VH-VL binders against Large ribosomal subunit protein uL10m (mRpL10). Designs and how they scored, part 217

Target 1, 224 residues: Large ribosomal subunit protein uL10m (mRpL10), of Drosophila melanogaster (Fruit fly) (q9vpl3)
Amino acid sequence: RGKINIQRPKAPHYERARVVAVTQPKYPELPKAKSCFKTRAERTQQQQENPYNEIIAREVRNWLDHSRLVAFFHLSSITADDIFRVRVQLHKQNLHLKSYGSKIIEQAVKNTRYEAIVPLFHSNHCIVFSPDPEKTAALLRIVRRVPQMVLLGGIVEETMLSRNQLVAYAQMPGLHAVQAQLVQTLSQAPGHLIQQLQAHQNSFVQVLDVHAKNQMNEETPKST
Key: E = the ipSAE of ESMFold2; O = the ipSAE of OpenDDE; V2 = 0.75 times the mean of E and O plus 0.25 times the DockQ between their complexes.

## First folded at step 13 (VH-VL)

Design ja16 (from ja2 with heavy chain S28K; framework fv_imvotamab_arm2; at its last look DockQ between E and O 0.41; V2 from the best seeds 0.74)
Fold by ESMFold2, look of step 13:
Structure ja16 (fold): chain C 224 residues (1-224), chain A 118 residues (1-118), chain B 112 residues (1-112)
Amino acid sequence: as target 1 above (224 residues)
Amino acid sequence: EVQLVQSGAEVKKPGESLKISCKGSGYKFTYYWIGWVRQMPGKGLEWMGIIDPSDSYKRYSPSFQGQVTISADKSITTAYLQWSSLKASDTAMYYCARLGYESSLDYWGQGTLVTVSS
Amino acid sequence: DIVMTQTPLSSPVTLGQPASISCRSSQSLVDSDGDTYLSWLQQRPGQPPRLLIYDISNRFSGVPDRFSGSGAGTDFTLKISRVEAEDVGVYYCMQYTHYPWTFGGGTKVEIK
């Protein structure tokens, strides 16, 4: 029988399967299969520990350690164009906008003096880092036109500042503003702030040393 | 001295993949963004996109969205521009440039000539 | 997209004479903070671009004082007070106030 075609009713299905298998040797399916189906080890690691989280947490620690200005914001919905414009404006001032998950922040500050910042990250947020605390005024000027970013507080020279304290700091000029704010903070003797400064004794001594040296040279009023 | 050193010239065929590099030195790599700029033969400059190496935040020009991949490896202070499938129209000089604070695209790489034959 | 229109397309000049290059944007380049991110680049033959001027009028480090920038809003000018032989090349304005970032088409400065 010349019309017997054993392969024709089933051949298209099996031929397409064979063609697919043959046409993908250059791009092995192992990466695709691994991407689509996670192994048991990957699921366990993701559920209990994620090595990517520790890498990012180290990055956060590094930014905290090298930034003399850190500001925390609540971040509401914002367009990609608006956040890009804001990031460029901040970058022009050596201000670096970052966003991290709350678990990453918690891991980054665990067993450090900065554990108190973790509650700030229970909702949408962003952080601005800078090595230059004198850029605080520029930071606030830029974000005043960005209602999606709401200032929560910050760290200046390893001193935790509330929202109101950070705004006041930004309105005071230069090194004297930093020294005046620290003196005011210490004279109010807030237990939380004193305990955080005592955890960084070398930094606390350095701040007081700068203040003492400035007093020996100061001939003008500090209040304006 | 701030330097951006790009990988060497490439001659490729249509459909091939390519990844070119831009290595920064003489500055804190994570404090500055890296932009990529195309210059087709005898033509002007086109912004392709930019990346913040510190967190891999990136923006592409709409003309290049989906056509290239910008990435960075801050552990070796290197940014990358990558094609999955080159076209003859990708023949151009490609520059990386650093976005500085209190400046602009201030330091530029020497360029990588990509030639996609036929 | 912001279109950056440069004039002239070509500027042949005599050595030692001034040159003036114009750049016009299709929209204001003043951002929400009141700043303008307008730069001028020089590309000498066979070389990568080089930053000359940023923020309209600020000379970048190592740029000779014969280069100056001016302008506001949508109209910007690069001036070379006394053109030297090494000034030949193509000059571009660039804006990054607005996404996407755009360049002017270029102005070729050449010696007569």
Scores: ipSAE 0.825, ipTM 0.931, lowest interface PAE 0.8, mean pLDDT 80
Fold by OpenDDE, look of step 13:
Structure ja16 (fold): chain C 224 residues (1-224), chain A 118 residues (1-118), chain B 112 residues (1-112)
Amino acid sequence: as target 1 above (224 residues)
Amino acid sequence: EVQLVQSGAEVKKPGESLKISCKGSGYKFTYYWIGWVRQMPGKGLEWMGIIDPSDSYKRYSPSFQGQVTISADKSITTAYLQWSSLKASDTAMYYCARLGYESSLDYWGQGTLVTVSS
Amino acid sequence: DIVMTQTPLSSPVTLGQPASISCRSSQSLVDSDGDTYLSWLQQRPGQPPRLLIYDISNRFSGVPDRFSGSGAGTDFTLKISRVEAEDVGVYYCMQYTHYPWTFGGGTKVEIK
C-alpha cells in the first residue's frame, strides 16, 4: 500500500481531473463588500459628491464672506460641558464657534481667496467667526482659559494673520480709538502751527516795546 | 423689531406626539440661540434647553434630557420643541426665548399653552 | 444644580413706595473670567417674561430707570424705587453662569 504522499499528491489522471474540475462546487464568490475595498480615491470622490457636504460648504463660505474676524484653532480633547461653556462665552461677545470636517473646508474654499487656509486643517479644528473685528481681544481673553483650544492663526479685515500677528492686533487700540486720536492730533496741528507762526511776531512786538520804553527813559532829563 | 411668535395652544391626550414652533423675525436668526422655558400652572420658570440654529447644536437641561427634542429650521427661521409621547405632567406654558449678545434671554415668545388631559 | 432662593415670596407694596427683592445662589455665580451672569425678569399677569436687568446691574433696553440691580457673588438685589401699577407681577432672578441655567422661585409684587 504505497504511502500517500500528502505533501505532493500525484496529479490525477486527466479524466479524473476533468470530473473534479466540473464537480467542484462553485461557491458564489461572496459579494466582496465593494464598500470595504473602495480605494481612497473612490471614497474621496463619493464624499465630494455628497449633496449634504455641498450645502455645508456653502454655509462655511457664507460665514467667511460675512465675517470680518475669523480665527482658526486646533481643538484637543474637550468635554461637552467645557465646549458648551466656551460657546456661550463666545456667543455673548458675538463670536460664533463652529466645527467642520477638513474636506468640507477644502470644498468650501476651493477657488476662493480663502484657499490658503486649507493647510491649517490637518487635525481636529474649530473656527470662530465674527462680524466685528474689535472682538479679537475678547476672543483671545476667552480662549486663554481654554487650554484645549490652540490658536493657529486668523483673518482680520480680509488679511491673513499668524498667531503672533493676531495677538499683536488684539493689543492695538481699536480702529475707532486710533481714528479718534488721529482726528484729535490733526485738529491740534493747525493750532500749533498758528502758535508757531505767531511766536515770531509776538517776539518782535515785545522787542519793539522794550526799545520804545528805553527811548522814553533816555529822553527824561535828570532834573538835577 | 425683534419678535418671536409661537404656535397656538394645544390640547392633547396622553401618549400623543406634539411639536410646537417658535418663529423668529426682525433679526438674523442664525446668529442667536433659542432657549425653551417651561412654566407649569401657577409655578415658576424652568429651563429646558437651548439650540444654536446655525448648526443645530443643542444642550438640554438634565431634567429634560430624553424627555423632549429641540430642533430648528433655519430656512424658515423657526425653532421647535417636540414630544414623542405626552404625559399629563407636561401640561404647562412653554416659552421660547432668544439668547442675546452681552445680555441674557432678551426677547420672549408669547408662549404656547399645552394641555394634556385624558 | 445651582439653587436660586428669592425672598420675599410676596411683596405687597403701596403705590409710590420702594420695593426690594433678594436673590441668593447656592454657589458663587462668578465664572473663571470674573464675570457674573445674573438676570432679572418680570412677568406681568397673563404675559410672557420680560428681561429687566442683565449682568447684575445693566438695564435692558426700554426698562425704566426706577429698576436697579445690585449684588455680588451669591447675593443679589432688585430694587424698584417707586412702584407703579404696571409693576404688578412676578419677578424672577436667573443665573446662567453654571449649567443648567436656573431660575429663582419668583417674588410676587402686589399693590396694597
Scores: ipSAE 0.885, ipTM 0.956, lowest interface PAE 0.5, mean pLDDT 88
ESMFold2 (binder alone), look of step 13: mean pLDDT 93; pTM 0.949

Design ja17 (from j19 with heavy chain S61K Q65R; framework fv_imvotamab_arm2; at its last look DockQ between E and O 0.40; V2 from the best seeds 0.74)
Fold by OpenDDE, look of step 13:
Structure ja17 (fold): chain C 224 residues (1-224), chain A 118 residues (1-118), chain B 112 residues (1-112)
Amino acid sequence: as target 1 above (224 residues)
Amino acid sequence: EVQLVQSGAEVKKPGESLKISCKGSGYSFTYYWIGWVRQMPGKGLEWMGIIDPSDSYTRYKPSFRGQVTISADKSITTAYLQWSSLKASDTAMYYCARLGYESSLDYWGQGTLVTVSS
Amino acid sequence: DIVMTQTPLSSPVTLGQPASISCRSSQSLVDSDGDTYLSWLQQRPGQPPRLLIYDISNRFSGVPDRFSGSGAGTDFTLKISRVEAEDVGVYYCMQYTHYPWTFGGGTKVEIK
């Protein structure tokens, strides 16, 4: 009884091979869950075609267009309670914290003046919007106490600012205060000019008065 | 003028579902949060929860979590409070209120009386 | 939850006389930024609540100057300098420093 070599089974006779080939149960290829093997490109394309994403993207654009202050933050792990607290604090200052997916942001800012912000959204992030640029100081004050929120940069009055620039901006006196100071300075300028112009005239008159007094004193004969 | 107008009084039976509404007008609806407050008959005010209509972010008081659903439709400037199954204990006046800037609940709806009786 | 205790429960007042309502919190209402979020609400009979005072002492728009708020930390007071007939109702303190936000039990102001 020849040792059945299990490691190298002899090829069956051609007739047997044909029968085996025909009788092999063709197991229906389990439908490869096409969804699991979608190429990155297919997944990305499907996400782009989601009508819901378009709606959200439009909302993001709307926020950007109506905001004079926009700040970008990296968001680390934060509790729901902490997020709520921060959102309420920001709300009280007319600051609106929102979170969007990177793809949504990319779609929202595509072919717009805001396209430059896309590189900031590589990880978990949140955005704060406000129609009031004077709230920048308030924003930074609130966020300073939230270590999970890291300022990346922002947009103020349609100008992109770095983190440092935004901090510097917040330290500046409000536009109205600066304008008021400017108006005050400008209003004082004419007065100062008039004073300077009159100073020479007044000096001249004083010199003339002194001269006249001296002449009068010389004409008084010492009645010895 | 800022106004919150709530839906009319409701009389329901236990086990029925209910959705009441609060419509905001006279301000930008998406920029202000809407809170809900319950007042049981002859009792004080109870906080229920709050919603940001802009993104439908919602926070419930723990005791009301799972008992009610707060939602909003910003397209029609309306906030909602809904029950899947009412109880007799849900009989109360329900108020919506706006969370203002640098203020608290600054504007209130007129209230919706919900009566649940067998 | 923060418990807000109001005293008195009822305050019968003669017209033209002052009224005072106290609200005590079980914990400090000062947040990490030093802000205190305490409000006073008025509810007239058959009406919704109305905001009177926010942030302890700030009168809301349209609120008469006879209403004033004061306090710090855990103790707060609403004062009415001269009670008028229209001031009849229930007054509530509200804290929104700590979640969940909570109301006091209310103080009923009545005319003697």
Scores: ipSAE 0.884, ipTM 0.955, lowest interface PAE 0.6, mean pLDDT 88
Fold by ESMFold2, look of step 13:
Structure ja17 (fold): chain C 224 residues (1-224), chain A 118 residues (1-118), chain B 112 residues (1-112)
Amino acid sequence: as target 1 above (224 residues)
Amino acid sequence: EVQLVQSGAEVKKPGESLKISCKGSGYSFTYYWIGWVRQMPGKGLEWMGIIDPSDSYTRYKPSFRGQVTISADKSITTAYLQWSSLKASDTAMYYCARLGYESSLDYWGQGTLVTVSS
Amino acid sequence: DIVMTQTPLSSPVTLGQPASISCRSSQSLVDSDGDTYLSWLQQRPGQPPRLLIYDISNRFSGVPDRFSGSGAGTDFTLKISRVEAEDVGVYYCMQYTHYPWTFGGGTKVEIK
């Protein structure tokens, strides 16, 4: 029974450890040793910060490129317990909450079609990524109960959407629900069918038009 | 095939440090969280904490905060559980498990037995 | 911390007969969204745990349909309609609605 291992050592143990430290070969502590290590550490950290910024920026680009839904939020002060609860709820829906510095975002979207998102990150923020754009309704339902997260807008299928456009997108039925609406509409007057088809087509055209305009802006040469 | 492969069994003395690993494969590592679960000999399961490998966001059960460190290296798809100073009471089986979306802790590692004795 | 109480602690069962395992939480597991994150795990002797049921009643991939989950609020049940030899092991409920996440104490299922 190892009482020695689990019991706290008495004063001779502490005195022995102190004596061992004193009897070791004494290397001179150079003047400014703390400042020298700090300067070297600061230099290497700044050097690594630049390469790490590019690595993190590359990861942000990867999330953007593989996410058919991206939503941007202003984030005010929130407790660690509350943000954990929200992260779990979002994760259950394949929604991935992240936060990045504005300089990282700027580098991530530099010379890309998404450069217009940079101003959204001047204040405290968070981003939600998902490969599943049909999860937009679930996202809005979850964050509705989180007043600390204020929706600013998003990207759906590579198209920038305003807050109101994203909310409207979340109300669009899925393919199966659209087919059910068509069956119901065919049992009604012809005018209802035309109006519903035109509304769906106009919504789709609006999303594509916003995307096309974003692509035109991103293709502008730097010299012009 | 989704797999979580943990590092091998460890025999240590009190006061020693230890870092055990959990390597994920067969899935997109940064889309899933990794949790750590302790099972003391002959006892049940106890959640220790969880990490999102994509940004290293971590959350610990309060009793384990400051006692262990959970980390991840997404470039090699590996999560870690680490002690700076082991105690005899740390003798247990340690599992990693993946938190899936629209599921739960769905895939588990084979476990790493850690034995700490003088 | 949410205490998860499982009954019975041990359930010897004749092959082909049903088994029922209860899990009770010390407070409601319903979150602000109306969801309940309760899971059932199986740990066969000498093996890691494996997921059987998530979100109270959803069977995980590859889990036989003889396993079913039910319950609400604070009271949850795992049922095995006909126990087979491979069902021997310890069963745990787990909640992750509330931080910190907690497991039940386990129920050992064994063949008579």
Scores: ipSAE 0.814, ipTM 0.926, lowest interface PAE 0.9, mean pLDDT 80
ESMFold2 (binder alone), look of step 13: mean pLDDT 92; pTM 0.944

Design ja3 (from j19 with heavy chain Q65K; framework fv_imvotamab_arm2; at its last look DockQ between E and O 0.34; V2 from the best seeds 0.71)
Fold by OpenDDE, look of step 13:
Structure ja3 (fold): chain C 224 residues (1-224), chain A 118 residues (1-118), chain B 112 residues (1-112)
Amino acid sequence: as target 1 above (224 residues)
Amino acid sequence: EVQLVQSGAEVKKPGESLKISCKGSGYSFTYYWIGWVRQMPGKGLEWMGIIDPSDSYTRYSPSFKGQVTISADKSITTAYLQWSSLKASDTAMYYCARLGYESSLDYWGQGTLVTVSS
Amino acid sequence: DIVMTQTPLSSPVTLGQPASISCRSSQSLVDSDGDTYLSWLQQRPGQPPRLLIYDISNRFSGVPDRFSGSGAGTDFTLKISRVEAEDVGVYYCMQYTHYPWTFGGGTKVEIK
């Protein structure tokens, strides 16, 4: 009784092989487990077609259009408590911290003057918006204490600023202070001009007065 | 003028759901947070939680987490406080308040009295 | 949670006389930036709370000058220089430096 080699079964006769091949139950291909991992491309396409994304994109645009100060941050891992704390601190200063996906940002700024900001959004990011550019110093003060927030750059008064430029801007006296100083300087200018114009006249009058006094002293006869 | 107007008094039974509202007017609704405060009959004020209406970011007090839901609809400048299942212990006055810039809870709603009785 | 303790619980005051309310926190209310977030609220009978003082000593808009706030760290005081009839109600201190935000137990001001 030949040991049935179960490891290498002899190939059946070609006729049997054909019958076996035809009679093999075609098990429906197990639905290819829709790879839970939608390819990055599929995820990206689905996200683009989501009407919700359009709404959010519009919101982002609205924030950009109504903000005179916009700051971009890289956001590292932060606790819920810490982010809340920061948000409250910022809120008290009329600073509004928001987080959006990169795709949403891209959609929001597409074909706008803000398109240049897209390269800043390659990782986890947050944006701070404010209608008040004078709050830049306050923003930087608050964020300095939050190591998880790294300043990347910003937009102030429709001008894109680097990190360093934004820091420099924050150190400048407020526009109103500068304007006040300018007004003060300008208001003093006429006074100085008048003084300079009158200086020669006053000097002349003084010389004449001295001359007149000297003449009066010479005419007083020495009463011997 | 800044105003917060809350929905009217509610009388409910235990186990019922409830959603009360707080409508803001006279200011940009999306720029200010809305907090909720509970005051039980004859008792003091209790912080419940706060919402940023602009993105619906919400933070609850630990004591109220899972007990209530705070939400907002910025399109109609309204914040909401809701219960899925009311308890008799939820009987209280509920206030909404705006978190102002630098000024804390600067404007308050008139309050909504919720009575839960069998 | 930060416990806010107010004293006294009740303050009967004669019209025209001064009143003083104390609020003590279980922990310092000074944040990392040196800011202290303490507010005082007034609640008149049958009315919602009203903001009186924010950031320890700043009067909110429309608040009479007879109200003043002071304090530092853990001890805070609300003073009414001359109590008027309209000042009757319950006063609350509130901290919002630490989450969760907490209120004091309240002090009832009434006219003798």
Scores: ipSAE 0.883, ipTM 0.954, lowest interface PAE 0.6, mean pLDDT 88
Fold by ESMFold2, look of step 13:
Structure ja3 (fold): chain C 224 residues (1-224), chain A 118 residues (1-118), chain B 112 residues (1-112)
Amino acid sequence: as target 1 above (224 residues)
Amino acid sequence: EVQLVQSGAEVKKPGESLKISCKGSGYSFTYYWIGWVRQMPGKGLEWMGIIDPSDSYTRYSPSFKGQVTISADKSITTAYLQWSSLKASDTAMYYCARLGYESSLDYWGQGTLVTVSS
Amino acid sequence: DIVMTQTPLSSPVTLGQPASISCRSSQSLVDSDGDTYLSWLQQRPGQPPRLLIYDISNRFSGVPDRFSGSGAGTDFTLKISRVEAEDVGVYYCMQYTHYPWTFGGGTKVEIK
């Protein structure tokens, strides 16, 4: 589990469906760079905007906008049978497992306070969306039996939570008022700690728009 | 009101292609999976496979893998079942059904009768 | 594949009397998370199937309370407390705990 395996032991049904579904468009996934890119370290060659990536990014943004719970996982190699079982278990709880390329995630969260999540998607990953934040405990219960899915963190009620904060949130006894108060309390971590996290974030992850970052809400904590 | 409306009955010859449809309405199409179920004349129900229309994730029953294609177009809230080359043994009623959360295959289409004969 | 065996194959019942349908799976339908995805469907003559019961015992919306489900593990039962004329048809159990998803062979309920 200390490495990320992007390859799966069996061909995914989605790839087979793409080959057999001759009448349907195939959505390409390509890395994209902004046309006025200004990062000076190790310049990335500009690429033309891919229209399919815009469509998929819009879909991701729509899921983010309509989900009060979002959880991010590292995904190791997993069999087609195991991922199907997990998808069904999650679906039964109104939890929706999906995977997207990191560039599509970046497009989807551009100009939102969630731009800080982009570094989580450098490796093989999946995301779980739900309109039901009370399903956090059910989510963690289901995935604890899935060692191939490793929790990285999440968003609850517009507040970014680290892995440990999300686990703590899910373990709290359960009135809505108690859970809302916990999220608010975690959002108000001491300013010194917040500045240290922001400094470490700049050291370990891609540099982000400082203006958007500094508009942190009490209900929107920073992820690692 | 949740509805699944399927395309009309088809009469085909062996070797012909066919694509039948299942249009969902009255609910958020991308939040629910669509399954396909075959019922041969005078027989029970057989699960053919299922699709998540939000990302086109598809899983087929082993009995139907390679025999049919399941697809969806979420822009028109429609799922499809298609054959590239029909056989007489494909003569059956085909149903689509929605997989609900905190329920099961909860709403079913009216069925599409496919008849394949020389 | 998990085989779902229904008994009886045919259940002629006097109007107003109870009917009981059994469904037995070849393996436990309890998932790793302790949940059981066992459903009951009704197919009236000339109609598509409709959902009656999900998760062993939960009635779907609009299903009369004369229908009830019970069971655990590998053994499940659908009961109709007082059969009405509209209850004529074929009843199927379905499992989707394990891939591939499978149905029972059906039980025909008739008025005698």
Scores: ipSAE 0.798, ipTM 0.922, lowest interface PAE 1.0, mean pLDDT 79
ESMFold2 (binder alone), look of step 13: mean pLDDT 93; pTM 0.950

